# Ledger of designs, part 23: VHH binders against Pleckstrin homology domain-containing family G member 5 (PLEKHG5)

Target 1, 101 residues: Pleckstrin homology domain-containing family G member 5 (PLEKHG5), of Homo sapiens (Human) (o94827r584to684)
Amino acid sequence: QLLLEGSLRMKEGKDSKMDVYCFLFTDLLLVTKAVKKAERTRVIRPPLLVDKIVCRELRDPGSFLLIYLNEFHSAVGAYTFQASGQALCRGWVDTIYNAQN
Short names: E, the ipSAE of ESMFold2; O, the ipSAE of OpenDDE; V2, 0.75 times the mean of E and O plus 0.25 times the DockQ between their complexes.

## First folded at step 25 (VHH; framework vhh_brivekimig_d4)

Design C4 (from A83 with S106T; at its last look DockQ between E and O 0.34; V2 from the best seeds 0.00; counts 0 for: pae E 10.7 > 2)
Fold by OpenDDE, look of step 25:
Parts: structure tokens; C-alpha cells; sequence
Structure C4 (fold): chain B 101 residues (1-101), chain A 121 residues (1-121)
């Protein structure tokens, strides 16, 4: 079931951000990117299983950190996402949390 | 060269507390996110906690949330982990880790030493 979708900016480094469109389902988060010429979107990251995610709002307004864990609870990835506003950011974090419980 | 040296490990009873330290050198400490990770006997590495360069942002694994506190003193180039309400399952070698400019695990430097925490009655 789709729980939430929307535009986010994904950090690719200290000074670089990428515009992405994310789909949060009950069991997984998809990170996609628009392909302008084809008027389509493509998945640009492996699916992130919701139960393997640890996330938290950052002090930077509208931003949240996502840590992705493997089966051993070892961290294998980290993502910073920025929403257009604090309310939307909180919505993402809360929705992810609720999907985990 | 990046150097990370952990200390503060020991033997404690269940419910006890320990404070771990990680002395960092060879880089501008405050510019980097840092993590604690641990490895219990016979298990794979487990991520424990992460903190931003400034110390303003922290995040914890569910297994330690509410019990552990990560902090840092950038003036001393030191990372800390306050561990309260310790449980036997917290027994592990604890390592500090330096991330890249972005908290990306693909570019993470780990200590080779670690400090042993044993929680036993």
C-alpha cells in the first residue's frame, strides 16, 4: 500500500543535492528520479525496506537523516533528505515510523 | 593519517553504566559525522549511534535508544558514548568510526582497536 509520495532533495555530498521523487509503501521506500526527455521516472536506488530504516529529523529545517541497516543491523547506507518544509519533513519521518510499528 | 583510539571499556553488572571515549586525530574532527559501532562475539557488526560534526544532530539504533547518549567535544577531538542501563546483550567490542563529509558509510574509516564492554552478573 502506498502511504506517501512526493518530491524531496537527496544529498549526494556536502554541497550537492539531487531532486528525487520518493514513494513510501508499507514495506519499502523507493527513490526515483524524473527522466525529462522520456517524461518518466526511474528508480535510482535499491528499494529500502521500511523495517531496515532508522530516521530522524535534523536541526536543519525540512531535513531528515535516514540510516539503512542490513540483516545484522549493520549500517550500509545513509541518506539525507530535504522536504520543502518542516511539516512535510515531519510527515515523512512520522509516516516511516508508523509504518514500522 | 586518520587515527581513532577508543577507551573506557570494562566489566560492569547489568544495570550499570560506562562512558566510552574515542580520541581522534589526523583530520579536522568537527567537519565529520562520527559513529559508534559494536561487534558482539559471534555476531556481525551493529551500528549503535551517529552524531553530526557540530554535535547538533544525533541518531540511535532502536536497541540502544533511551539508554545510550552519543556526544562529542570538538575542542578535544573526542567522541563519547554514555551507556546507561547496560544489558548483557550490550557486551561487545565498541568501535568509533569517521564518516566522509556526508554521512556515507561507503567512505567510513573504522578503528582497528576497539574497546571491550562486558556486561555480566
Amino acid sequence: as target 1 above (101 residues)
Amino acid sequence: EVQLVESGGGVVQPGGSLRLSCAASGFTFSDYWMSWVRQAPGKGPEWVSMISGSGDDTIYADSVKGRFTISRDNSKNTLYLQMNSLRPEDTALYYCAKHERYPDWTGTDYSSQGTLVTVSS
Scores: ipSAE 0.666, ipTM 0.862, lowest interface PAE 0.7, mean pLDDT 92
Fold by ESMFold2, look of step 25:
Structure C4 (fold): chain B 101 residues (1-101), chain A 121 residues (1-121)
Amino acid sequence: as target 1 above (101 residues)
Amino acid sequence: EVQLVESGGGVVQPGGSLRLSCAASGFTFSDYWMSWVRQAPGKGPEWVSMISGSGDDTIYADSVKGRFTISRDNSKNTLYLQMNSLRPEDTALYYCAKHERYPDWTGTDYSSQGTLVTVSS
């Protein structure tokens, strides 16, 4: 079941923030990007299992941090996301939290 | 090319303190999230703490919250872990990790030795 979808800006490591379109399902978060020529989206990151995500709102307005853990509780990915406003950011953080509980 | 060198480990009594360092080279240090990971005898790797490239955002495992503090000095390309109120269960090999866009956490993918912390009477 699709819980939330929308545009975000994502930063990982040294890269500048990039525009992505995310789909949050009951059990998965997909990070996609528009394919310029084909007018479609493609998944650009491995699907993130919702129960392996640690998500925290950041001090910057509209930003949240997503840490991805493996089965040993070791971080294997880290992402900063920017929503278009605080309300949307809170919505993402809350929806992820609720999907985990 | 990427090199991470840990130091500051040692033997300490329960309740004691240690400060770990991780010297980084071969990449633009301030661009990357960094973490500390530990591996205790007989167990798999365990994530300890993580810090943003700027140093403004930190996250801790529940087992270390309030006792450990992660920090970084981007002018020295160095990551730190201040460890207070140490317990025997904190005994482990500690190593730092550079985060990638798609890290493969099925083993150790970087050339680091880690630094051993032993908490024993």
Scores: ipSAE 0.007, ipTM 0.270, lowest interface PAE 10.7, mean pLDDT 78
ESMFold2 (binder alone), look of step 25: mean pLDDT 81; pTM 0.815

Design C5 (from A83 with E100D; at its last look DockQ between E and O 0.65; V2 from the best seeds 0.00; counts 0 for: pae E 9.4 > 2)
Fold by ESMFold2, look of step 25:
Structure C5 (fold): chain B 101 residues (1-101), chain A 121 residues (1-121)
Amino acid sequence: as target 1 above (101 residues)
Amino acid sequence: EVQLVESGGGVVQPGGSLRLSCAASGFTFSDYWMSWVRQAPGKGPEWVSMISGSGDDTIYADSVKGRFTISRDNSKNTLYLQMNSLRPEDTALYYCAKHDRYPDWSGTDYSSQGTLVTVSS
């Protein structure tokens, strides 16, 4: 069920990037953030259904774009993620692709 | 006041081409991701394509990949959709949309009346 987890930096729109911890399950991607003053994480975005994700590596090193579609195939969100390196970025993109197929 | 005005739609036979334009005003065009969305009669909206503010990054729905090309000219505040190899299934009212930054990234708020594309023999 759990396919990949790890730290990423996430940007939504023009906002500065924030540190997140993501969990990729067979059907869902969860975006979480550490809760200050506690050793827990909190889901900070609605769970993203894997089959509603369009994912593409960006030209900037270690970055990928994730577009989230609703049931009408309309974009309802766009997120830029930064991994710590190119190999990790490809790992996320490939794992999402494999989960869709 | 944000204004988006689409043009370039029309009636074309299968296999034909059209180029849609979206003239934008009332905001700093180059700062925003833009998209094309279409709606066939009696159906819900379907996202078609999206382009970054600089124009360097483009994303397409699988149904149009390889046939449609999104582009923009930031000096003219204009978004384009080049539509090639058109099929009857592409018949729809086409809208451009401005994606607001945080927190309005959900939903499409600045659609205009759209431009109708009809693909039939």
Scores: ipSAE 0.006, ipTM 0.289, lowest interface PAE 9.4, mean pLDDT 78
Fold by OpenDDE, look of step 25:
Structure C5 (fold): chain B 101 residues (1-101), chain A 121 residues (1-121)
Amino acid sequence: as target 1 above (101 residues)
Amino acid sequence: EVQLVESGGGVVQPGGSLRLSCAASGFTFSDYWMSWVRQAPGKGPEWVSMISGSGDDTIYADSVKGRFTISRDNSKNTLYLQMNSLRPEDTALYYCAKHDRYPDWSGTDYSSQGTLVTVSS
């Protein structure tokens, strides 16, 4: 079931961000990117299972951190996403949290 | 060269407390996110907590949330982990880690030593 979708900015390194479009389902988060000159998107990251995500809002307004864990709870990835506003950011974090419970 | 040296480990009873330290050198400490990770006997590494360069942002694994506190003193190039309400399952070698790229875990530098925490009655 699709719970939430929308545009986010995903950090790439310290000073760069990529525009992405994310789909949050009950069991997984998809990170996609628009294809240039096309009305289609492509998946640019492996699916992130919701149960393996640790998420928190950052003090930077509109931003949240996502850490992805493996079966041993080792961190295998981390993402910083920025929404267009704090309310939307909170919505993403809350929705992820609710999907985990 | 990046150097990370942990200290503060020891033996404590359940419910006890310990404070771990990680002395960092070889890089501008305040520019980097840092993590604590741990490895229990016979288990894989487990991420414990992460803190931003400024210290303004912290995040915790569910297993330690509410009990552990990550902090840093950038003037001393030191990372800390305050561990309260310790449980036997917290027994592990604890390592600090430097994240080369924010927040990407690729290029992360780990300490090779760690400090042992043993929680037992």
Scores: ipSAE 0.828, ipTM 0.906, lowest interface PAE 0.6, mean pLDDT 94
ESMFold2 (binder alone), look of step 25: mean pLDDT 81; pTM 0.815

Design C6 (from A83 with I59L D62S; at its last look DockQ between E and O 0.59; V2 from the best seeds 0.00; counts 0 for: pae E 7.1 > 2)
Fold by ESMFold2, look of step 25:
Structure C6 (fold): chain B 101 residues (1-101), chain A 121 residues (1-121)
Amino acid sequence: as target 1 above (101 residues)
Amino acid sequence: EVQLVESGGGVVQPGGSLRLSCAASGFTFSDYWMSWVRQAPGKGPEWVSMISGSGDDTLYASSVKGRFTISRDNSKNTLYLQMNSLRPEDTALYYCAKHERYPDWSGTDYSSQGTLVTVSS
């Protein structure tokens, strides 16, 4: 079941932030990007399993941090997301938390 | 050379408390996110907690949230982990890790030593 979708800006490591469109399902988070010659989106990261996500709203307005764990609970990815406002950011963080519980 | 040295481990009974320290050198400590990671005997490494360079943002694994508190003193280049309500499942080698200025595991430096915590009666 699709729980939330929307535009975010994503930063991974030292890379600059990029525009992404995310789909949060009950068990998966998909990170996609618009394909310039088509009116379609492309999944740009392997699906992130919701039960392996740790996320938290940051002090920066509208930002949250997402840590991705492997099956051995070792952190293998970190993403900073920027939403268009604090309310939307909190909505993402809360929806992810609720999907885990 | 980045150097991370842990201390404060020991043997404690269930329900007890312990505070770990991680002395950092070879980099500008306040610029970097830091983590605690643990590895139980015969198991793979498990991330425990993370803190921003300023100390303003903290994250915890669900297995320790509410019991452990990560902190740092940037004037002493030292990272801390206060562990309360310890359980036998917390028994592990604990080590600290330095991340990039932004959270990213690809550039992580780990201590090679760690400090052993044993929770047993």
Scores: ipSAE 0.029, ipTM 0.456, lowest interface PAE 7.1, mean pLDDT 82
Fold by OpenDDE, look of step 25:
Structure C6 (fold): chain B 101 residues (1-101), chain A 121 residues (1-121)
Amino acid sequence: as target 1 above (101 residues)
Amino acid sequence: EVQLVESGGGVVQPGGSLRLSCAASGFTFSDYWMSWVRQAPGKGPEWVSMISGSGDDTLYASSVKGRFTISRDNSKNTLYLQMNSLRPEDTALYYCAKHERYPDWSGTDYSSQGTLVTVSS
């Protein structure tokens, strides 16, 4: 079931961000990007299983950190996403949290 | 060479408190996210808490949220974990970990020593 979708900016490095469109389902989060000169999107990251995500709002307004854990509960990846506003950011974090419970 | 040395473990009763420390060396401490990880007897590792290089952002596993507090003193190259309201299920070897540069943490360095925390009545 789709729980939430929308545009986010995904941090690629220390100073680089990418525009992405994310789909949050009950069991996974998809990170997608628009294909140039096309009206289609592609998945640009492996699906992130919701139950392996730990996320939190950052002090940077509108941003949240997503940590991805492996089957041994070790952190193996991280994503910083920025929403257009704090409310939307909170919405993403809350929705992910709720999906985990 | 990256060195991480934990201390502060011990035996406490349920409801008690402990403060763990992790002394770091061999890298620019403030540039890296750090984590605490624990491993209970007979169980796999469990991520416990994480803190940004500056200390401005912290994250917690749901199992410890509200009870544990992660902090750091970059002037001392030391990571801390304040553990309050300890429970028997918190019994574990606790390790500190140095993450790789964001966003790829697959190469995270974990301490090989750990400090033992035992919570029992």
Scores: ipSAE 0.468, ipTM 0.780, lowest interface PAE 1.1, mean pLDDT 92
ESMFold2 (binder alone), look of step 25: mean pLDDT 81; pTM 0.816

